VH-VL binders against Uncharacterized protein C28H8.2. Designs and how they scored, part 9

Target 1, 141 residues: Uncharacterized protein C28H8.2, of Caenorhabditis elegans (q09243)
Amino acid sequence: ANFISDPRSMFPKMVRTKNAFHFLQYFMGTFRRMFRNKTEMIEHFNYYDDQVKGTDCHIQEELDFARFKSYFDRYTRTHYNPEIRIIFAIMTKDSSHMTVEFHVTSQSWFGFEDHFHMIIRAVNDENVGWGVRYLSMAFNC

## First folded at step 22 (VH-VL; from z4 with heavy chain K107E)

Design k1
Fold by ESMFold2, look of step 23:
Structure k1 (fold): chain C 141 residues (1-141), chain A 128 residues (1-128), chain B 112 residues (1-112)
Amino acid sequence: as target 1 above (141 residues)
Amino acid sequence: EVQLVESGGGLVQPGGSLRLSCSASGFTFSYYGMHWVRQAPGKGLEWVAYIDYSSDTIYYGDTVKGRFTISRDNAKNSLFLQMSSLRAEDTAVYYCARGRFYYSDTETGEYTDYFDYWGQGTTVTVSS
Amino acid sequence: DVVMTQSPLSLPVTPGAPASISCRSSQSLLDSRGYTYLEWYLQKPGQSPKLLIYYGSNRDSGVPDRFSGSGSGTDFTLRISRVEAEDVGIYYCMQALHTPFTFGPGTKLEIK
């Protein structure tokens, strides 16, 4: 795989992409695959900046990379059969920033359906490509 | 450099038809929604039509709905406006405008946009 | 349809003086996430329109910082802190939340 070290990370990351459609396809694909095992969760989080920040409508504290990773680690252990769909995507004309809203559904214990919305702000870094800078999650909001 | 070039304008009798074209270059055309906007002589701007990147979502302004058809050919980086049943009120400069990157897979197709690049326009004159 | 109005419709300004253009929409342009879908465009004499402001207050790339947008809901203002000769033209506000998209009638800015 192609590697370009992200200077904001203590771990080597795969080369991202500067192509917005490929980023969205890979983000959604790796999102679905992280429900399979921990190794594939690492692949999904390769698209997040180490300094990512964000919120959840039920949590007033600001969330960081470790908290998002911990949240998804717990969520993927208790949920399966994920679906993720783009509700909208908006990009600046210079292709440097993108805002995307996703709708996520999954099944929890005994097949009950669960869902939430994610809104990301992604930045197209000149050296590594698109990465998630901000993430907001909304469970039943 | 982003470039949009309109063509196909001209003089047409009322009830006639014209097909406008817009050639795009300097960006990945298939990633963007596209618009037509018009300006009648001495008047303000009027939004005419929108088509998304895949041609699945199409909207028209009320004054042209049922008479105009927007389409695109992503392989040729081209946007089109087929105008039929033309009226004197359709006399205007027609601009091709690039929308922001927009992607939606919802059935409702909620849509918001702004026009960051415009062509120089092509003139349509409808008179007897 | 959302009706957009502007005032004044004609705005003669002394060079170097400030200018202010108001825009009002018949419906709120604020969505549930806090985005304001109001845009400002300038059409200089003999030219195509160009984007100045998006999302109510964000300047497009290359727009001088003497331009600023403010307001929310239904009432919006475009401000020019020091008008220059190159600012002459027609300023349009536009709403981009409710289909069909609609423009204001335009404000013609001219030098006295």
Scores: ipSAE 0.006, ipTM 0.542, lowest interface PAE 12.2, mean pLDDT 82
Fold by ESMFold2 at other seeds, look of step 22:
Structure k1 (fold): chain C 141 residues (1-141), chain A 128 residues (1-128), chain B 112 residues (1-112)
Amino acid sequence: as target 1 above (141 residues)
Amino acid sequence: EVQLVESGGGLVQPGGSLRLSCSASGFTFSYYGMHWVRQAPGKGLEWVAYIDYSSDTIYYGDTVKGRFTISRDNAKNSLFLQMSSLRAEDTAVYYCARGRFYYSDTETGEYTDYFDYWGQGTTVTVSS
Amino acid sequence: DVVMTQSPLSLPVTPGAPASISCRSSQSLLDSRGYTYLEWYLQKPGQSPKLLIYYGSNRDSGVPDRFSGSGSGTDFTLRISRVEAEDVGIYYCMQALHTPFTFGPGTKLEIK
């Protein structure tokens, strides 16, 4: 089938973390696993705040949590073999916010390679840890 | 909030040794590369050494290479500088400084930085 | 090693007047991505240095907006639009592209 095997997908069901490197690794690991099934997608979206907002460079409308879930639900039905890498991760001086740019590649049916950039802004909540507050996606921008 | 506190300075004779320590608080120490920078009496600043967040990458200034050893203990939020074969020109205030948080899977091998927090310094005097 | 120079080495200024400090690098401080690795530090009397400007023009948090950095390649300027008494100290430029990292000789700003 089109399952993606990722060693990091062996992590148990997780709560959030205050550790920045663990957040980055788990975010990427759960991102890869959401291409497997809906249960794995729910685990990835546990890292997103319910107030998450964002944009896509081709649409003017503000995107919210439901719109991002719907987008990724549709994307993962038509794409497989995801790769995700960190272009950069930087943090504010007070360590309360992190900005991360990812490069994502995948394959579509018919063998075409697809790619995009994804930029997140995450906030380190003192009680629960890092969560995504803002997400921007850039397909062919 | 962020604090860096140096210790271990003192008077030492030429050829002697000292070990400087830097205690970090108010931030997650293991995220950051760390530096030592020194300032001789009445003189400007000189970069001394760097150690990355995991101790995998270490660089030294030319004037101290082979004589000084930088190290860190992330469990204790501590940075160290072991100085050996000390000379009069090593007399200076030694500062602990925090590098930037930056991480990339597409690392090119280039190392760049800035020092956004500094300690108050510890004085090393090398004299007979 | 990259040689950094500063001009002037001593800068007496009347309170409220503008001030400018020049810094020159023996090599370009521009990387392939367009980032400039020139920084400015202020050391006030009896204190440790503090970051003012990074990447040539970005103010560090808490630095007053009367400070600005500019320049490119090898020639850089720190400008203070209105000097205040608390601005007294030694200003260092530093290059952070070519190891070993090197500082300029410093510019002592003083009230006259």
Scores: ipSAE 0.180, ipTM 0.653, lowest interface PAE 3.4, mean pLDDT 85
Fold by ESMFold2 at other seeds, fold request of step 24:
Structure k1 (fold): chain C 141 residues (1-141), chain A 128 residues (1-128), chain B 112 residues (1-112)
Amino acid sequence: as target 1 above (141 residues)
Amino acid sequence: EVQLVESGGGLVQPGGSLRLSCSASGFTFSYYGMHWVRQAPGKGLEWVAYIDYSSDTIYYGDTVKGRFTISRDNAKNSLFLQMSSLRAEDTAVYYCARGRFYYSDTETGEYTDYFDYWGQGTTVTVSS
Amino acid sequence: DVVMTQSPLSLPVTPGAPASISCRSSQSLLDSRGYTYLEWYLQKPGQSPKLLIYYGSNRDSGVPDRFSGSGSGTDFTLRISRVEAEDVGIYYCMQALHTPFTFGPGTKLEIK
């Protein structure tokens, strides 16, 4: 029953998994749920390494954990009805890395459909399981 | 360390049956599609059969379709090839091979693969 | 079925010399996304096959950098920049786009 890994945390960090299909299911499930409130967004970002880096095709600067969280915080305030599907998921021979492309759809409150692709590179840490190390987002690129 | 170990080969008469097994260790078996590939004595390689991670998609080579059945038991980390109506031309070393990890919610197109780990093989001899 | 051909079928080489093996497919191995589904395998004497190159040009982990794959569409080449004694064996190309998957006839590389 020891669900709290850090006594300073107001929301216990979700325990990661070493199972690749569970990771994909939980990543997508928490992605959808982060549109509901800040608590659910914290749960989704438990799957991102603190050192996560990445890009967006319309932003020249490299993005980090804080910028991704800020971006999704703004995005989820203006969009609803998220749907996320796996375009592909592939894994390195040693099962240490997985590359996943997602197709994401949502609706703005003005009723427009929004679509984008999201590519992650996840690393299976031998102690804690799968976490996102790299994220690339592509809106109409 | 990834290991694939085949067993169940032996001598069988034409028209007979054999069941080959492949035991997997050192990786999560249920993630991967699996293949059988054979090599007749002094000859090249021939792809025999494929089964996906969930047993939902199965393909056979033309020379074995209707006579061979590929199956798997993910709880036992095991791959099988049930061989029936055996012919002299089925005499070969049979290898199990691991396919790539690949998953998609959206693709309905052609299946593609490569074989990154192979077992040492088991010999089937069909002789009258 | 897709027919795979290889040339030469026998390739004697001097130690330290470069070697080149050609593979031709009866159908294009390029998909609409730009991926090439051509693999190379090496079977050393008395051993099972081992993956060398996947997707036309990517070396499998642990494969020395003296091996390289090139080509697209229907014409492919495996190159060995400096042949070593341990490279002896039979090299197979395989197409993995169109079921049933098919291998080339093999190229036996040997030291002369």
Scores: ipSAE 0.215, ipTM 0.701, lowest interface PAE 3.7, mean pLDDT 86
Fold by ESMFold2, last read:
Structure k1 (fold): chain C 141 residues (1-141), chain A 128 residues (1-128), chain B 112 residues (1-112)
Amino acid sequence: as target 1 above (141 residues)
Amino acid sequence: EVQLVESGGGLVQPGGSLRLSCSASGFTFSYYGMHWVRQAPGKGLEWVAYIDYSSDTIYYGDTVKGRFTISRDNAKNSLFLQMSSLRAEDTAVYYCARGRFYYSDTETGEYTDYFDYWGQGTTVTVSS
Amino acid sequence: DVVMTQSPLSLPVTPGAPASISCRSSQSLLDSRGYTYLEWYLQKPGQSPKLLIYYGSNRDSGVPDRFSGSGSGTDFTLRISRVEAEDVGIYYCMQALHTPFTFGPGTKLEIK
């Protein structure tokens, strides 16, 4: 069958949500799935704002969307069996901003466990829902 | 804006039953644990009960355990307190109060909270 | 149950003067992560209580910075740097670490 004519082409791509619990579940679910293939990688990065900024403790310069995507593209080629869980999630009183700390584990090609912490700050846009505005990562810091 | 409105108070005889309701609006009710707090006439505040966002975790104050049942209906944005075997000392203004938003996959310790919004209260009088 | 005490129980203050309210708990309110689970509430005359301070020292949204909370373990203080007429009411401390949660007896702040 023709790719453009495929009935599955009528399914909408994943969209953001205004529900805080759904956002957390979808963010973690797509995070785990990005280790599967390139298509799943773009699905996860749909939750990041174009203007996302952040840091990594080993990198002095501010990171942007493209650099985070490049980093995880390289990471997912050398690691597998990801697990991600919430250390904490808190939200402003007006429900417009959320801060979440995650603990991530995975395995390297020798079977050794790797792990790091990831802190996001997300903004609940009135039109599209929760999106990641800031990301901080701590690999062996 | 955030509103919590209690109802169902009234006069009831000792040993009787009464059901209190709290209607919530202006926020996503299903995110928050909810509490009942009471204040006897001329007295201070007493925490009564807690129910989490999914009704999986419920705690009661020692003076009401076994007699009161807290529940919620997230589809109707409503919190309830079913009171039975009522005593004179249950006479009070009953407030519903909203807990904090907090979630953790790793938190296994005792529950903790603070009450950032309170209703106006409904009065229960237990007298023969 | 954790017993909470407050002093003074009655606090007449002239406008513009500082005020302090003490709260003590029968058990430590510090958890293993270093968080303090002490809160302060104000109940103005004829109103329901309102949150002032959570986690010992954090002001709720809209609470003026003339209010501050301090203390650790079992001994806590609410300070008002300059009392205003709108501050009249009953101040309660509450512990939120050990179920059942328990309130102090309240401190009635009045303009003298």
Scores: ipSAE 0.265, ipTM 0.708, lowest interface PAE 3.1, mean pLDDT 86

Design k1
Fold by ESMFold2 at other seeds, fold request of step 24:
Structure k1 (fold): chain C 141 residues (1-141), chain A 128 residues (1-128), chain B 112 residues (1-112)
Amino acid sequence: as target 1 above (141 residues)
Amino acid sequence: EVQLVESGGGLVQPGGSLRLSCSASGFTFSYYGMHWVRQAPGKGLEWVAYIDYSSDTIYYGDTVKGRFTISRDNAKNSLFLQMSSLRAEDTAVYYCARGRFYYSDTETGEYTDYFDYWGQGTTVTVSS
Amino acid sequence: DVVMTQSPLSLPVTPGAPASISCRSSQSLLDSRGYTYLEWYLQKPGQSPKLLIYYGSNRDSGVPDRFSGSGSGTDFTLRISRVEAEDVGIYYCMQALHTPFTFGPGTKLEIK
């Protein structure tokens, strides 16, 4: 039977999880892999809710799913060797929301290191598990 | 609903040993660091020990270090305190308490917490 | 170890009146990110302790809004805007930044 566990996937690839540690592991793993090709980027963005919103400290306008995807599409074409680390992850008492700050490093085409912080707010949907609802990016802020 | 139930308290002689248990339900036990806190008769609260979600990080209060061992079994949703070389000053009600969810790849040893759920306590009496 | 003190140690209060409990730490409870690791717990008669306030000023879920925490650095205050009969018990502050974690001696709140 053709079971689809993620509604944004035509083919099953990665199922969202209700386990907080699995979500963190998978989010970071797919984040690193999105630098490889477009198929891997699609898999990373399956962790973002369609209504995701957020900011970048150098962009005044609110960002949405399409703008985040476009941003990372451009970023991954000019950077490689990503590393992502959790600065902190905290969860509400009812286990419905998690706030995570990541530190990201990568290299540009001349080998210079680049870095930024990401803050996500994830929501644990009863049916599908953790998904990113809010993303804030801080490049040298 | 979160529940923590301690057991294993009793009367024991000085120098003796005792093992306390705490059974957890109503939450994902493996997400949380866990604590033991005690209260001697007519006295205030004293933090005893901490174990993180994976048993990789363990801290003890100065008065129990070297004599008590905290452990957990995530498959059984259980927290334990093995007490040895017991002294009269170890007489207390012992509570298990749930810590906050917290994870970091970059934090060194700066651990912090709060105890949002407590059990009912189990009484340990050390007397000749 | 960080020494925590509380004042007063005994606090008789008229029903409906405000109450204020002070807590002092021998070391700063502010971390490098600006978070304050001071907590308040209430132990009602015959019960186990219950979290009231974490991070200096955040109420735990289900705690009435008549409870508030404030303070910074080493000096902290728990305020009850209108004391009710169910507020009777012993209030403990605790520092949760410097291991071993340490509690204050407690403040016994009673109705006059």
Scores: ipSAE 0.170, ipTM 0.694, lowest interface PAE 4.1, mean pLDDT 86
Fold by ESMFold2 at other seeds, fold request of step 24:
Parts: sequence; structure tokens; C-alpha cells
Structure k1 (fold): chain C 141 residues (1-141), chain A 128 residues (1-128), chain B 112 residues (1-112)
Amino acid sequence: as target 1 above (141 residues)
Amino acid sequence: EVQLVESGGGLVQPGGSLRLSCSASGFTFSYYGMHWVRQAPGKGLEWVAYIDYSSDTIYYGDTVKGRFTISRDNAKNSLFLQMSSLRAEDTAVYYCARGRFYYSDTETGEYTDYFDYWGQGTTVTVSS
Amino acid sequence: DVVMTQSPLSLPVTPGAPASISCRSSQSLLDSRGYTYLEWYLQKPGQSPKLLIYYGSNRDSGVPDRFSGSGSGTDFTLRISRVEAEDVGIYYCMQALHTPFTFGPGTKLEIK
């Protein structure tokens, strides 16, 4: 009973990678899947650093890991059929940081298409690989 | 650390062919789109060609389209420019340049770039 | 093809003085997402070009903060707040939104 006390531990955790291209593929893939259920959302959030910070253009306060998870938990209850694509990605010359802009679309339960931009800053940690350090969302901005 | 080294330049007569090479080191070559840019003697810069990280997307400048072929070998960290039907106006220093790291889903049609590392150049002279 | 122009083509400056180089594009360099795709390169005498500014205003790593880029749409400016002897060379703007990518004719910055 104790070996499966955290819902995230019931399903395979995706291992982070030091390969930037694989990170982008896995980040987007898990992003799409988090709309299916809470277990898949746990898999997506394994790519976020514990100290992740960020903003949303409609929210005054700085967001942290827990607030991002809460935000997406609410968002995925009312939206489906996500699409995510890379608009732009750059990497520092030493390959230790990336900035990536995504365009996200989804549908609400009434069939209206919703869209927003998402900017991440990711850090290639020497021990675990790429993880999201900063996230900015421009929902209908 | 990042190094791009061009080779294969030389003297050639009009109508001839040359193959330029660019050897890359100090970075993960397969992450990056790559470019050729040229500079005629005493003149400005002219973009020549682009190839993406997987060779799926290729663009050419209008002055070279149909005569030049860009290619890459990611296993050898090498970029190539096969030049044919050479003309006097192709005389230039040819630079290889590293494009931005990018990943785009197949649903985008827009491509943009900047060239953050350049090689030393290799000289092509087309004259009779 | 997008035509890029630069002004002035020759720019003699006194050391320590500010300098500005203008670049104009025949088409807007604003993409569908609202980002600007104008770059600035410096080619020092006898050297390969080097990136200074990307996406209109972002300095490449190692570029001194006395360099700044500004502008949007079709009109762009590179500004050097205090010119130093090492800044001599030819400055090129380049549009990187519409293939084929095209460079301006260059501005030769010289110490007078």
C-alpha cells in the first residue's frame, strides 16, 4: 500500500533528457496528454523545476509551481483537443538555457476555439537535464 | 569552442563546378539549421542557401537557385554546397554560418533566422 | 525580394561620440506573431561578420551594452552610445523574415 501512495508514482515518470530536441518533443507531447487525466498532468509537470516562476497577463501575482499546476488543472477541466507548436526557440551559446515560445490552441466545451502564447525559459541541469525555470502565458493578450 | 571551417574553394572556369565543405565542432550540429552566405570582392553580403537540421526544408537565394545544392551529413558534422554552372558573378568568399536552434511543428510555414557563428570563409574565383 | 537600405553608407565619428545607423526595409519585418526579424552584423577589417543584434533589439552574448537596436515595421536604428576604436568596420542590417534573406548595403564606420 505504501509503495503507491503518490498518484504520480502509479504511472511511469518520464525521465528528463539533456538533449534539447527530445526535451521539446517530450514537453509538447506531455502537454497534449495532460488534457486526458490527472495522471498525465503529473507526467507533464515533471518537466517543471520546483522553483519555476512566471506570469500570466491576466493575473497580478507571480505564479509558482503550485499555482501553475492549479491553473492547468482548472484549464484542462474546461478545454480539450489541445494543439501546441513551437513559434520560436533560441539557445544560449553554451547550450545551457533555452527560450521557447509556443502557440497553444484548444476548444472549450461549447466548441469555441481558444488560443494563447506560452513562453518558457528552460535550463539544462547537469544532473537531470532540461527543465522549465520560467513560464509566461499570454492568454488572449 | 564553436568552430566552423570551410574548405574546397579555388579557381574554376565559367560553367565549371565546385563542392564546398564546412566542418563543424564544439556544438551539437544536428540541432541547427545551417546557411551559406557569400561576399564578392569589395562588396556586401549575400545570403545563398539554408538547410534545416533534418534536411527536410531547403531554401536558395534567387541568384543561385537551380545551380547550387545545399546538403548536410549530421553523422560527420558537415555542411556542403555543390556549385554548378558557375559564373563570374559567383566569385566570392563563401561563409558557412550557424542558424538558430529551432523546432517547429509541421503546421508552421514561417521561417526566420540569425547567424550567430560564422566560419573564416573559403574563396571561390570564377574566371577564364 | 525585400530591398534593404542603410543610411549613411559612410559614417566618420569622433571617438567617444554617439553614432546612429538607419536601416529601412521595403516590406514589414513584423511576423504574424508580432515579432521583428531584423538583425545587425559587424564585419571588422579582415574578419568574418559577427552578430551584434538579433530580433531588432537583442544583443548577442559579449556585445557591449553601448550597442542598442530599435525600430519596428520597416524602419530600424542601430545606436552606439559611445564609439570606441574597436567599433570600426562595416555594419550590415539583414531581414530574416521573407526568403530570400537580404542584407543592406553596409555602413562603414570610421574613426575621424
Scores: ipSAE 0.033, ipTM 0.624, lowest interface PAE 6.6, mean pLDDT 84
Fold by ESMFold2 at other seeds, last read:
Structure k1 (fold): chain C 141 residues (1-141), chain A 128 residues (1-128), chain B 112 residues (1-112)
Amino acid sequence: as target 1 above (141 residues)
Amino acid sequence: EVQLVESGGGLVQPGGSLRLSCSASGFTFSYYGMHWVRQAPGKGLEWVAYIDYSSDTIYYGDTVKGRFTISRDNAKNSLFLQMSSLRAEDTAVYYCARGRFYYSDTETGEYTDYFDYWGQGTTVTVSS
Amino acid sequence: DVVMTQSPLSLPVTPGAPASISCRSSQSLLDSRGYTYLEWYLQKPGQSPKLLIYYGSNRDSGVPDRFSGSGSGTDFTLRISRVEAEDVGIYYCMQALHTPFTFGPGTKLEIK
């Protein structure tokens, strides 16, 4: 039961899991909980590598950890009742990478429904377990 | 590294029953859906059955539906095929095969597959 | 059930020559995401089948680059740019979009 932090993190993080299904469950669970408060948002972002990169179809430049966190900090202040589900999860033959597409729904204030897709590429680090290396978001793309 | 080893084949009379086993090693068995595929002597390949990683989704080929039951024990890294009401046409080499890692929790997701590892097979002969 | 056919069923080839095997499905194997669910397997003499090509055109790990898969919809081709003695065996296409999954009848490749 020892916690082993990812040594590449800007701040020590809790130990991740090497189990693919546990990672998916924890990623989705912490994603839903980040809408509650800042502490739970920090818990969700423990699954993102500090060097995470990615895209959003409405933004031409590459996004990094800080930009993703800032984006979701704003999003969670204006949206609630999140649902997240796996459209697909696939793994490379060597079990080192996993690609997952999520469908996310939420409600804005006044009850409008919002939908988007997230595609992550996760890497199974032999020391610390699964972490998100790339994230692509598709809001109404 | 990845190994699949079938066992339990043999000679059985028409109308009889037989249980095949497949022992898996070298990978996390509970991640993968598993298949049985058979090959009659001198004939091509026929897909027999599929079971997903949690035993929630099961499919059978038309020729075995109602007579064969696929099952698994993830704690023992084992796949099984219970065959009953056996016919001469069931005479074949039976292979277990590993599906790809694929997971979806939506109802509209298609479970699609390819068989990246196969066992060496076990022979079932249905004859008087 | 999706019916799979292959042509030719027997393919004698001179060593070093190219070879092509066609496969046809009775239904489209293209899904809404753009994936093609056509696989190729090789069964060498006395061995169990091995995956060669998945999703129509992707080589499995360790498959030589002289093997290539192509095609779309209902018509697919496996090509071997230079046949070698180790390529002898029976080649099966399989559709994996519609249960029950179904194989083609096989193409036996032999060296002349």
Scores: ipSAE 0.192, ipTM 0.695, lowest interface PAE 4.0, mean pLDDT 86
Fold by ESMFold2 at other seeds, look of step 23:
Structure k1 (fold): chain C 141 residues (1-141), chain A 128 residues (1-128), chain B 112 residues (1-112)
Amino acid sequence: as target 1 above (141 residues)
Amino acid sequence: EVQLVESGGGLVQPGGSLRLSCSASGFTFSYYGMHWVRQAPGKGLEWVAYIDYSSDTIYYGDTVKGRFTISRDNAKNSLFLQMSSLRAEDTAVYYCARGRFYYSDTETGEYTDYFDYWGQGTTVTVSS
Amino acid sequence: DVVMTQSPLSLPVTPGAPASISCRSSQSLLDSRGYTYLEWYLQKPGQSPKLLIYYGSNRDSGVPDRFSGSGSGTDFTLRISRVEAEDVGIYYCMQALHTPFTFGPGTKLEIK
């Protein structure tokens, strides 16, 4: 008997990785690509936990997933040619958490080079792999 | 359970050579920089060498530069120390130690570490 | 090379009493981000060294709360609030900012 599998299984959801170096490369790669279009931004935000929290140096309130997505949506409308580098990445002794500092540069439509630092705390979930739990950004601080 | 097991120690004459091995288990070996640390009989600890996760960055202590070579094989979860031109002052227990997970895209020279797991050591004796 | 010194080199202590071990570096161990790259290790009799304190003041997993590290720059202290028999051994400080990494000479803690 020839049973056809569910067609939706041919288009798998974005799956995270448990490999620390792959997570770092994929996070940076999708970060660069989110400047291209909304589909690529969705791919980048697949690495953020729904419960992600964080800060920005110019914003008093704690930021959540929706606010981060909104701020990056606005940022990517006015900036292009992003570059992102790891300043450092360190991991807890039990390999369950990673802290990463990035240096980000981009160019604005007004011709200036912009840069900022971004610090993430990622959690290696035993079932799904690495995801961003906290994000701190320092835009022009 | 993290385990580090050294081997390859023994008695060797001055000017001789010896290769130490460290077998790692219980963790993802390829994530971590690795160290050799030694302790001469009745003496304190001396850092010997460091190798990063990919073998791109290697540092040596002043007393062993040019004579010792650190290397690793991530596929075999193994760390090595090739010792040559051995001297009486190289007599010690040699420990394999795990560094912390650390990665940077920058080429700044300020590497930092701590040794959270140590092996039980292997003894090297250099004598007449 | 960064020279590390420790005081005292020998420390006899009555059980239950507090103890302090001083460590001094010839160069600052503070980086531009405010991290302190000083570590403490304990080598119990007949055993390999074990990490106690990293980054100046952080206890490694499984280290009892009676151990604490403090200090910044060039002067550092390891404190044991209440010495127990199991604390006997040699305590080493180590700097991990400037290659080559260097250890202090060790402080032998003994029960008197």
Scores: ipSAE 0.207, ipTM 0.691, lowest interface PAE 3.7, mean pLDDT 85

